# VH-VL binders against Histidine kinase CKI1 (CKI1), part 25

Target 1, 134 residues: Histidine kinase CKI1 (CKI1), of Arabidopsis thaliana (Mouse-ear cress) (o22267r987to1120)
Amino acid sequence: RVLVVDDNFISRKVATGKLKKMGVSEVEQCDSGKEALRLVTEGLTQREEQGSVDKLPFDYIFMDCQMPEMDGYEATREIRKVEKSYGVRTPIIAVSGHDPGSEEARETIQAGMDAFLDKSLNQLANVIREIESK
Short names: E, the ipSAE of ESMFold2; O, the ipSAE of OpenDDE; V2, 0.75 times the mean of E and O plus 0.25 times the DockQ between their complexes.

## First folded at step 14 (VH-VL; framework fv_recaticimab)

Design s5 (from z5 with heavy chain Y50W; at its last look DockQ between E and O 0.87; V2 from the best seeds 0.77)
Fold by ESMFold2, look of step 14:
Structure s5 (fold): chain C 134 residues (1-134), chain A 122 residues (1-122), chain B 112 residues (1-112)
Amino acid sequence: as target 1 above (134 residues)
Amino acid sequence: QVQLVQSGAEVKKPGASVKVSCKASGYTFTDYYMHWVRQAPGQGLEWMGWINPSGGSTKYHQNFKDRVTMTRDTSISTAYMELSRLRSDDTAVYYCAREGYTGEYYTAFDIWGQGTTVTVSS
Amino acid sequence: DIVMSQSPSSLSASVGDRVTITCKSSQSVLYSSDNKNYLAWYQQKPGKSPKLLIYWASTRESGVPDRFSGSGSGTDFTLTISSLQPEDFATYYCQQWYDYYTFGQGTKLEIK
């Protein structure tokens, strides 16, 4: 189960199609960091009510770095705060349209993201396999 | 054969609701987004929204957001569109349409239902 | 919404003619990350549902005759029908799916 977070419609749709090609059984989309936070929070709350508190609502989150209001770094920080209460950690992959500079790489790590992926998505399968091998 | 078959024509009064069904056959219903598009008499095409039948998530065009509900029943491969608080300018043919998928990329609307005429008159 | 404008609104042509229909979007529908134009063309005959002809501006849908071709990029797109056949008289719509979905107002192609 994967969440794709991007305020840009075509970016989300292209990512969804490529994830489906890889055999991801469920891909969910949302268009803001705030909505991503809401979905994770609701998913954790619902699983707690059902006695499944150790399960993640999403196996992966693909988080666009630049979004209005709550950008991807801020959304990740907020998600990490909520996850701490439940003792879980969702793999969160930063997505950007350009090579990360030193500052952007630092901010990715400091926000608590687990990997970086270019918006071309050419390395999508490699990034997922690397995370799964850890 | 891939096919979308819609429910029959409806005549409604202003203020009522209508629910149109769209039954899919010949393909895996949950693998493709389903869209709803309407066409007023003598007019062009207007996108209303989509549903992903796999999880049931939806997105509605802002013009319909407070009046439309899209649902599905995966056990019978059927999508539904309900439009409430009908008015005379909702008179149109309502289509369901499948969004194509190449195995990597989504495409345009490759399969359309036959259309359901909804007439709203006082 | 991205506005799609078609030209002409209608035209008359004879069987065997070559015709072109133009579609212009208010914003580019070219996605730089994959270099694809998210633009489609549909044919609709009276009383029938639309039929997909072309997607990604120039890719012909399976089963669509070779006489239909699409071209253009960014904001300016053209549907070309070489050597018109009797069954080609219909209304044609362009549609973008770069930012959700909008359709052009249609171009009615009539027999002269």
Scores: ipSAE 0.644, ipTM 0.856, lowest interface PAE 1.3, mean pLDDT 90
Fold by OpenDDE, look of step 14:
Parts: sequence; structure tokens; C-alpha cells
Structure s5 (fold): chain C 134 residues (1-134), chain A 122 residues (1-122), chain B 112 residues (1-112)
Amino acid sequence: as target 1 above (134 residues)
Amino acid sequence: QVQLVQSGAEVKKPGASVKVSCKASGYTFTDYYMHWVRQAPGQGLEWMGWINPSGGSTKYHQNFKDRVTMTRDTSISTAYMELSRLRSDDTAVYYCAREGYTGEYYTAFDIWGQGTTVTVSS
Amino acid sequence: DIVMSQSPSSLSASVGDRVTITCKSSQSVLYSSDNKNYLAWYQQKPGKSPKLLIYWASTRESGVPDRFSGSGSGTDFTLTISSLQPEDFATYYCQQWYDYYTFGQGTKLEIK
């Protein structure tokens, strides 16, 4: 189960299609960092109530870095705060129009994101493989 | 044979609710987004919203968000659209439509139901 | 919302005629990341469901006759029927799915 977070409709749609191509069985999407935080929080709460505290509500989160009101960096920081109380950590992959070596890319790591991916998502398979190898 | 078969015509009074069903066959139901589009008599097509393949997420047009509910029953490959607080201007043909998928990209609405006529009158 | 505007709203033609319908979007429906136009054309006959004809602005859906073609990019699109057949008299709609989903108001193609 994967969550795609992007304020741009077509970006979300394209990402969703590509993830499905890769064999992801369930792709959920939302249009804001705030909504992402809500979904993660609710998911964790439900799992706690069900006694499945070791299960993540999402296996991966693809987070757009640039979003109105709450950008991907802030959303990630807030998600990490919530996750800390449950002792879990969801892999969060930053999606951005900037280069991997850019200042923005470095900021993703500082915000608590696990990987960086450009908007083309061409390296999606490699990024996932890298995360799973850790 | 890929097809969507919708429930029969409905006649409702203002203030009532209507629930239209859309049964899918000939393809993997859980792989495709399902959309609902309506068409008032002599008018164009109006997108109402979609439900994602798993049924876990929906998006409704602003004009309907407080009155429409879209659901799916995977066990019988059926999608539902419920519209509440009906009024006369809700009189229309309601279509379910599958959003195509090329194996990488989601595309346009490639499969349509036959339509369900909903008439709202006093 | 992206507004789709078709022209003309109605058109009379004869069998064998070349017919052109235009669709304009209020903003570009070309996605820079994949260079695709998220524009589709549908045909609807009276009492029937819409039928997908063209997607990606110019790709014909399976089973659609060669006489139907789509062209354009960005904000201006055209549906062309090279030689009108009796079964082609119908209403045609353009649609974008770049930013959610909106349809043109339709173009009714009638027999002259």
C-alpha cells in the first residue's frame, strides 16, 4: 500500500499509474501535506486499536516537496513526530522538480525523507530497490 | 466482453435519495478507477466524481461533494453512486464510466455503462 | 476548473464531406513531464452512451475508423472526419483529464 502526495492532479495521476505498473496493488493519493498527515495518523491509530502496531499504514509515501499551505518537508516532519509515538517509520520518498544534488534535495534528507526522486519518476524502481536493500 | 451494466430507471420525489449500481464484467474490477458522469435532458456531460480501484478513496466534484457517495463492492464487481437530497435539476441520465489504463498511464473513459435515467418530480 | 469550449455548437453536413470540430481549453492540457496532451474526443448518438474515439489528442481508440483523426496540442484541438458516413451523425464532445475532468459543451453534427 502506497500513498502519493501531490497538490497537482496530473502529477498524482501519473505517479499512480507508474506505481501500478511496478506492481503496487494499492495506491492511495491525496492533494496536500495536511491530508497526508491525517491519513498516516488515522492509519496508525486504527492499527493500534486492532493490535497491529508493527504494521505500517503505508509501505511507502511519495511526497511532493512543493505544495501550498504545508509543503512536503513540513508534512514529513509532522509525520515523523507522529510515527515516533508509535515506534514506526514509513519510507518517504521526496518527489521534486529539482536535481538530486540541489539544495532542495539536501533539504529532503534534513526533513527526514529517505530518498529523492525527480518528477519523471524514471528512477523509481532503483530507489525502491535501494530502500528495500537497507 | 468488457462491459458495465447499470441498474434500471428511477423515479424519485424531491428530497429523496437514489442509489445507482454499475456492475462490471470482462476485466479486473479492482484495477480501474470508476467514474460517474451525468447528462441532463438535452444538455452536455457533467463529471460527478471517481472512486479509486480499491474503493479506499473518492473524489467528488464540488457541486456534489455534500450529496454524493460513491462506493464499490469488490466481491460482486459493482460500483454504486448514491445521490441524496434530490431536486428537479438532478433529473438526468447517470453513467458509470471506466477510466482506461494502458499499463502505465490512466487515460480517458473507455468503457461506459448504458446509463440510468433518474427522474425527480413532485 | 479547466473550461472546454467547442466550435461550432452545431453543424450540418452531407455524407462524404470533410468535417472539422474544434475544442479549446482555458489552459494547457499538455503535461511537460511526459509531453502528452490529456485530451479526448467522444461520440454520442441519441439515447446511447458516449463512445471514446480519440485520446492523447490524436490516438484512436481500438475499433475507431481511420476517417476519425485528432490533432492539436496545448489549448487548441481538432477532431476531423475525413469523409462523413451516415453513422457519423451524432454529438461529439471533447474532454480534458489534465486537471480532474471537464467536457466541452458538445457539437451536434446533423445531416444537411
Scores: ipSAE 0.837, ipTM 0.926, lowest interface PAE 0.5, mean pLDDT 94
ESMFold2 (binder alone), look of step 14: mean pLDDT 94; pTM 0.953

Design s6 (from z5 with light chain D34E; at its last look DockQ between E and O 0.71; V2 from the best seeds 0.72)
Fold by ESMFold2, look of step 14:
Structure s6 (fold): chain C 134 residues (1-134), chain A 122 residues (1-122), chain B 112 residues (1-112)
Amino acid sequence: as target 1 above (134 residues)
Amino acid sequence: QVQLVQSGAEVKKPGASVKVSCKASGYTFTDYYMHWVRQAPGQGLEWMGYINPSGGSTKYHQNFKDRVTMTRDTSISTAYMELSRLRSDDTAVYYCAREGYTGEYYTAFDIWGQGTTVTVSS
Amino acid sequence: DIVMSQSPSSLSASVGDRVTITCKSSQSVLYSSENKNYLAWYQQKPGKSPKLLIYWASTRESGVPDRFSGSGSGTDFTLTISSLQPEDFATYYCQQWYDYYTFGQGTKLEIK
């Protein structure tokens, strides 16, 4: 199950289409970092109630870096805080429409994101494969 | 062979609800988004929302968000649109439409149902 | 909502004429990451459902005659019908699907 987080409708739709091509059958979308945080938090709470603490609500989160109000870095930091209570870590892939500068790359790592992906998504399969090798 | 067949015309009073069905055939129902679009007499096309038949997730245009419900039954490849608290200005032809998919990219609405006329009379 | 404005609202023409219909969006529908314009054109005859003609501004749907062509980018788009045929008299709609879905108000093409 994959979550795509982007405030831009067409970006989410394009990502969904490419994930479907790769064989991902369940792609969930949301349009803000705040909603992403809510979905992860609710998913973890529900799984705790069911005694399934080791199962993540999402296998991957594709997090757009630039969003209004709560950007992708802040959303990731907040998700990591919540996950700490449950002892889990969802793979979170930063998505950006431009090559990162040194500061953006550092912010990605410090926010707790696991990988970086250009918005064109050409490297999507390779990024997934790299994360799965861990 | 690929087609969308909608339920028949409806006449309703203000305040009632209507539920229109759209049966898909000739393709894998759960692989394509289903949209609903309406057209008042002599007027243009108005997008109402969509359902993803895989999983059942929906998105509604803000003008209908509080009155429309879109559902599906995958066992009979059928989508439904229910509009509640009907008004006279809801009189329109209601279409279902499939969103095309190339195997990587979503496209525009490539298959349309024949339309269902809903008349709301005082 | 992205507002789609079509011109003209109606048009009279004869079989064999070349017809041009324009569509303007209130904001760009070009998705730069994919270099695609999320703009479609539909044809609708009275009492019938719409039929997709063009998507991504210029890509012709399968089975659509080559006398139909689309052009434009960003906010300004054109549907051209070269050498009108009797079956082309209809109402034409543009649609964006860049930010959800909206249609233009339509252009009615009538026989002169």
Scores: ipSAE 0.592, ipTM 0.838, lowest interface PAE 1.7, mean pLDDT 89
Fold by OpenDDE, look of step 14:
Structure s6 (fold): chain C 134 residues (1-134), chain A 122 residues (1-122), chain B 112 residues (1-112)
Amino acid sequence: as target 1 above (134 residues)
Amino acid sequence: QVQLVQSGAEVKKPGASVKVSCKASGYTFTDYYMHWVRQAPGQGLEWMGYINPSGGSTKYHQNFKDRVTMTRDTSISTAYMELSRLRSDDTAVYYCAREGYTGEYYTAFDIWGQGTTVTVSS
Amino acid sequence: DIVMSQSPSSLSASVGDRVTITCKSSQSVLYSSENKNYLAWYQQKPGKSPKLLIYWASTRESGVPDRFSGSGSGTDFTLTISSLQPEDFATYYCQQWYDYYTFGQGTKLEIK
């Protein structure tokens, strides 16, 4: 189960289609960092109530870096704060139109994101493989 | 055979609610977005909203945001659209429509239900 | 919201005629990253559900006769019927799904 966070409609749809192609069975979408935070928080709360604290609400979060009101960096930082109280960490993959070697890419890591992916998602399989190997 | 079969015609009074069902067959239900589109008599097509493949996310057109609820039951491959606080101008044929999927990209509405006529009259 | 405007609203033609319907979007529906236009055409006959004809502006849906063709990019699109057949008299709608979903007002194709 993965979450796609992007304020752009077609970007969300394209990401969803590509993830489905990769064999992801459940892809959730939201259009803002705030909504992402809400979904993660609610998911963790429900799992705590059910006694399934070891299970993540999402296996991966694909986070657009540039979003209005709450960008991907801030959303990630807030999610990490919430996750800390539950002792869990969801892999968060930054999605951006910038190059992996850009300043923005470095900022994603500082914000607490685990990987960087360009908007084309061409390296999606490689990024997932790398994360799973850790 | 890929198809969507909708529930029968409904006659409602103003202020009432209507729930239309759409049963899918012939394909993997959980891979496709389900949309609802209505058409008033003699008018064009109006998109109402969608529910995503997993059923965890919905998006409603602003015109229906406070009155419509879309759900899906994976166990029986059925989607539902409930419209509340019905008005006379809600009289229309309501369609469920599958958003196509090429195996990588989601596309246009490639499969449609037969339509459900909802008549709202006092 | 992206507004879709069709022209004309109604059209009379004869069997064998070449028919052209236009659709204009208030903003581009071209996703440059994938070089795809998120524009579709539907046919609807009285008392029937809409039928998908064209998607991605120019790709024919399976089973659609080759006399139907779609063209255009960005904001201006065209549906062409090269040689009108009796079964082609219907109402046609364009639709974008670039930014959620909106339909044109429809073009009714009637027999002259």
Scores: ipSAE 0.848, ipTM 0.931, lowest interface PAE 0.5, mean pLDDT 94
ESMFold2 (binder alone), look of step 14: mean pLDDT 94; pTM 0.956

## First folded at step 15 (VH-VL; framework fv_recaticimab)

Design aa1 (from s2 with heavy chain S57R; at its last read DockQ between E and O 0.90; V2 from the best seeds 0.85)
Fold by OpenDDE, fold request of step 19:
Structure aa1 (fold): chain C 134 residues (1-134), chain A 122 residues (1-122), chain B 112 residues (1-112)
Amino acid sequence: as target 1 above (134 residues)
Amino acid sequence: QVQLVQSGAEVKKPGASVKVSCKASGYTFTDYYMHWVRQAPGQGLEWMGYINPSGGRTKYHQNFKDRVTMTRDTSISTAYMELSRLRSDDTAVYYCAREGYTGEYYVAFDIWGQGTTVTVSS
Amino acid sequence: DIVMSQSPSSLSASVGDRVTITCKSSQSVLYSSDNKNYLAWYQQKPGKSPKLLIYWASTRESGVPDRFSGSGSGTDFTLTISSLQPEDFATYYCQQWYDYYTFGQGTKLEIK
């Protein structure tokens, strides 16, 4: 189960289609960093209440870096704060229209994101493999 | 053969609710978004909303968000659209439509139901 | 919401004619990340459900005759019927699914 966070509709939809192609069984979408934070928080709360400690609410989060009100960096930082209280860490992949070698890419890592992916999602499979290999 | 078969015509009074069904066959129901589109007599097509493949998420057009509920029953490959607090201007043909999937991209509405006529009249 | 505007709203033509219908979107429906136009064309005959003709602005749906073609990018799109056949008289709609979903108001193609 993965979460796609992007304020852009078609970005979410394209990501969802590609993730399904890769065999992802469930793709949940939200359109804001605030919503992402809410979903993660609720998921972790429910996880604890139900005793499902072996499963994260999401296996991966694909986070758009640039969103209104709460951007991907802030959303990630807030998610990390919440996760710390539960002793968990969900892989968060930054999705951006910028080059992986850009300053923005470096900022994603500083914000607590685990990987960077171009909006084209051409390297989606590679990024997932890389994360899984760690 | 891939097809969507909708429930029969409905006649309702203002203030009532209507629930239209759409049964899918010939494809994997849980792989596709299901949309609802209506068409008033002599008018164009109006998108109402969709329900995602798993049924866990919906998106409604703002014109209907307070009155429409979309659901799906995977066990019988059936999607439902319920519209409440019906008004005369809700009189229309209601279509379910599958959003196409190329195996990578979701594309347009490739399969349509035959339509369900809903008449709202006092 | 992205507004789709078709031109003309109606037109009359004869069998064998070349017919062109235009569709304009209030915002671009071209996705820069994949360079695809999220624009579709539908045909609807009286008493029937719409039928998908073209998607991604220019890709014909399976089973659609070659005489139907779509072109355009960004905000301006065109559906062309190279040689009108008797069965082509219908109402045509453009649709975007770049930002949720909206349809044009329709173009009714009538026999002259």
Scores: ipSAE 0.895, ipTM 0.958, lowest interface PAE 0.5, mean pLDDT 95
Fold by ESMFold2, fold request of step 19:
Structure aa1 (fold): chain C 134 residues (1-134), chain A 122 residues (1-122), chain B 112 residues (1-112)
Amino acid sequence: as target 1 above (134 residues)
Amino acid sequence: QVQLVQSGAEVKKPGASVKVSCKASGYTFTDYYMHWVRQAPGQGLEWMGYINPSGGRTKYHQNFKDRVTMTRDTSISTAYMELSRLRSDDTAVYYCAREGYTGEYYVAFDIWGQGTTVTVSS
Amino acid sequence: DIVMSQSPSSLSASVGDRVTITCKSSQSVLYSSDNKNYLAWYQQKPGKSPKLLIYWASTRESGVPDRFSGSGSGTDFTLTISSLQPEDFATYYCQQWYDYYTFGQGTKLEIK
């Protein structure tokens, strides 16, 4: 189960197509950091009611870094706060249209993102493989 | 043989609802998004929304969001579009259309149903 | 909504003519991350459903004759029929899918 977060329609659609190619059976999309936070929070609450708090609502989150109001870094920070209460950590992959400069790389780490992926998505399989190897 | 076959023509009064069906054959129904597009007499094409048959998730164009419901039944490979509170300006041909998938990218609408004429008149 | 404007609204031409139809979008439909234009062209014959001709501005759908070609990028796009045939009498629509889905108003092509 994968969540793709981007305010841009074509970005979400392209990512979904490439994830489908990789065999991901369930790809969820949302168009804002606030909605991503809501989905994760509600998923964790629902799983707690079912006694399954160790299960993640999503196996991966692909989080676009630049979005209006709540950007991907803010959304990740808020998700990490919520996850701390449940003792879980969803792999969150930063997605950006450019290679990170030194400040963007620092912000990715500080926000609690686990990897970086260029919006071309050419490295999608490699990034997932590296996360799974850890 | 990939086909989309739609239900027959409908004549309705203002205020009623209509539910159009679209049966898919010749491909895996749940692998492709299904769209609904309408065309008023002598007019162009108007996108109404889509459903992903795999999970049933939908997106509706703002002009229809409060009157349209798109559903599907995966056991019979059929998508449905229901439009409620019909008005005379809802008279149109309603098409279902499959969104193409190259194995990596979604592209345009590659397969269309034959269209269902809905006439709304007093 | 991204508005798609087609020109001309209608035209008449003879068999064998080269015909050009234009489509202009109110915003760029070029996605910089993959360098693709999310622009398609459809043909609709009277009483029939639309048929996909071209996607990504210039890629012909399978089974579409070579006389149909697409070009352009960003906001300005062209469909060209290099040698018009009698069966090409139809209305032609452009469509973007960069930001959801919108169609141009159509260009009606009549054979003289």
Scores: ipSAE 0.763, ipTM 0.892, lowest interface PAE 0.8, mean pLDDT 91
ESMFold2, look of step 15: ipSAE 0.741; ipTM 0.889
ESMFold2 (binder alone), look of step 15: mean pLDDT 94; pTM 0.955
OpenDDE, look of step 15: ipSAE 0.864; ipTM 0.935
ESMFold2, look of step 18: ipSAE 0.725; ipTM 0.883
ESMFold2 (binder alone), look of step 18: mean pLDDT 94; pTM 0.954
OpenDDE, look of step 18: ipSAE 0.858; ipTM 0.934
ESMFold2, fold request of step 19: ipSAE 0.706, 0.763; ipTM 0.870, 0.894
ESMFold2 (binder alone), fold request of step 19: mean pLDDT 94, 94, 94; pTM 0.954, 0.955, 0.954
OpenDDE, fold request of step 19: ipSAE 0.893, 0.894; ipTM 0.957, 0.957
ESMFold2, last read: ipSAE 0.748, 0.734, 0.760; ipTM 0.889, 0.882, 0.892
ESMFold2 (binder alone), last read: mean pLDDT 94, 94, 94; pTM 0.953, 0.954, 0.955
OpenDDE, last read: ipSAE 0.895, 0.894, 0.892; ipTM 0.957, 0.957, 0.957

Design aa2 (from s2 with heavy chain S54Y S57R; at its last look DockQ between E and O 0.73; V2 from the best seeds 0.78)
Fold by OpenDDE, look of step 15:
Structure aa2 (fold): chain C 134 residues (1-134), chain A 122 residues (1-122), chain B 112 residues (1-112)
Amino acid sequence: as target 1 above (134 residues)
Amino acid sequence: QVQLVQSGAEVKKPGASVKVSCKASGYTFTDYYMHWVRQAPGQGLEWMGYINPYGGRTKYHQNFKDRVTMTRDTSISTAYMELSRLRSDDTAVYYCAREGYTGEYYVAFDIWGQGTTVTVSS
Amino acid sequence: DIVMSQSPSSLSASVGDRVTITCKSSQSVLYSSDNKNYLAWYQQKPGKSPKLLIYWASTRESGVPDRFSGSGSGTDFTLTISSLQPEDFATYYCQQWYDYYTFGQGTKLEIK
């Protein structure tokens, strides 16, 4: 189960379609960093209540870096704060229209994101392998 | 054969609610978004909203946000659209429509139900 | 919301005629990341549900005759019927799904 966070409708839909192509069976979507934080928080709360300590609310979060009100960086930082209280960490992959070597890509890592992926998601498999190897 | 079969015509009074069903067959119900579109007599098509295949998340058009509820029962491959506080201008044919999937992209509405006529009159 | 505007609202033609319907979007429906136009065309006959004809602005849905063609990019699109057949008299709608979903007002194609 993965979460796609993007304020842009077509970006969300395209990402969802591509993830489905890659074999992801469940793709949840939201349109804001705030909503992403809410979903993660609720998921973690439910996890604790149900005693499902082996499962994360989401296996991966695909986070748009640029969103209104709460951008992907802030959303990530807030999610990390919440996750810390539960002793968990969900892989968060930044999705951006910029190149992986850009300043934005470096900023994503500083914000607590685990990887950077361009909007095409062409390197998804490689990114996942890299994350899983850590 | 892939098809969507909707429930029968409804006649309602103003202020009442109507719930239309859409039964899917011939494909994996949980893999596709289901949309609802209505068409008033002699008018064009109006998108109302969709429900995703997972967890029942919905997105409604602003015009219906406070009156429409879309749900799905995966056990019987059926989607539902309930419209409350009906008005005369809600008189229309209501369609369920599947959003297509090319294997990579979601594309347009490729499968439509036959439509359900909802008449709201005093 | 992206507004879809069709022209004409109605037209009369004869069997064998070449017919062109135009659809304009208030915003571009071309996605830069994949260079695809999120524009579709539908046909609707009286008392029937809409039928998908074209998606991606120019890709014909399976089973759609080759006399139907779509063209255009960005904000300007056209549906062309190269040689009108009796069964083609219907109402046609364009639709965008670039930013949620909106339909054009429709174009009614009638027998002259």
Scores: ipSAE 0.869, ipTM 0.939, lowest interface PAE 0.5, mean pLDDT 94
Fold by ESMFold2, look of step 15:
Structure aa2 (fold): chain C 134 residues (1-134), chain A 122 residues (1-122), chain B 112 residues (1-112)
Amino acid sequence: as target 1 above (134 residues)
Amino acid sequence: QVQLVQSGAEVKKPGASVKVSCKASGYTFTDYYMHWVRQAPGQGLEWMGYINPYGGRTKYHQNFKDRVTMTRDTSISTAYMELSRLRSDDTAVYYCAREGYTGEYYVAFDIWGQGTTVTVSS
Amino acid sequence: DIVMSQSPSSLSASVGDRVTITCKSSQSVLYSSDNKNYLAWYQQKPGKSPKLLIYWASTRESGVPDRFSGSGSGTDFTLTISSLQPEDFATYYCQQWYDYYTFGQGTKLEIK
């Protein structure tokens, strides 16, 4: 199950199409960092109530870096705080439409993101394979 | 042959509801988004929303959000659109349309149903 | 919503004419990450459902005659029929799917 987080409709739709090409069964979309945090938090709460504390609500999160109000770095930091309480870690892949500067590269690492993808998504399969090999 | 076949014409009074069906054949129903588009007499096309038949997730245009419900029955490859609290200005032809998928990208509406005329008159 | 404005609203032409119809979006429909314009053109004959002609601004759908072509990028798009045939008299709609889905108001093409 994959979560795609981007405030831009076409970005979410394009990502969904490429994930479907790769055989992803379920792609969930949301349009803000706050909604992403809510979905992860609610998913973890529901699984804990059902006794499934070792299962993640999402196998991967594709997090757009630049979003209004709560950007992708802030959303990731908040997700990591919630996940710490449950002892889990969802792979979170940073998605950006441009080369990150030194500050953005630092934020990716410090926020706890696991990989970086250009919005063209040309490296989508490679990034997933790399994460799964770790 | 890929086709979408819609239910027949409806005549309704203001305040009633209408439910239009759209039966898909010739392709895997759950692999493609289904859209609903309406056209008032002498007017253009107006997008109403979509359903993803795989999981049943929907998205509605704001103009219809509080009155439209889109559902599907995957066992008979059929999508439904229900519009409630009908007004006279809901008189239109209602189309279902499949969103194309190239195997990588979603593209435009490549297959359309024949349309269902809904007339709302007191 | 992205507003799609077509011109002209109606047009009279003769068989064999070259016809152009324009479509302007209130916001760019070019997605910079893949360099595709999320713009389509449809043909609709009276009493019939719309038929997809062109997507991504310039890609012809299968079975569409090569006299139909699309051009433009960003906010300004054109549908061209290079040599009008009797079966081409119809209403033409542009549609964007960059930010959800909206249609232009249509251009009715009539025989002169």
Scores: ipSAE 0.724, ipTM 0.880, lowest interface PAE 1.0, mean pLDDT 90
ESMFold2 (binder alone), look of step 15: mean pLDDT 94; pTM 0.955

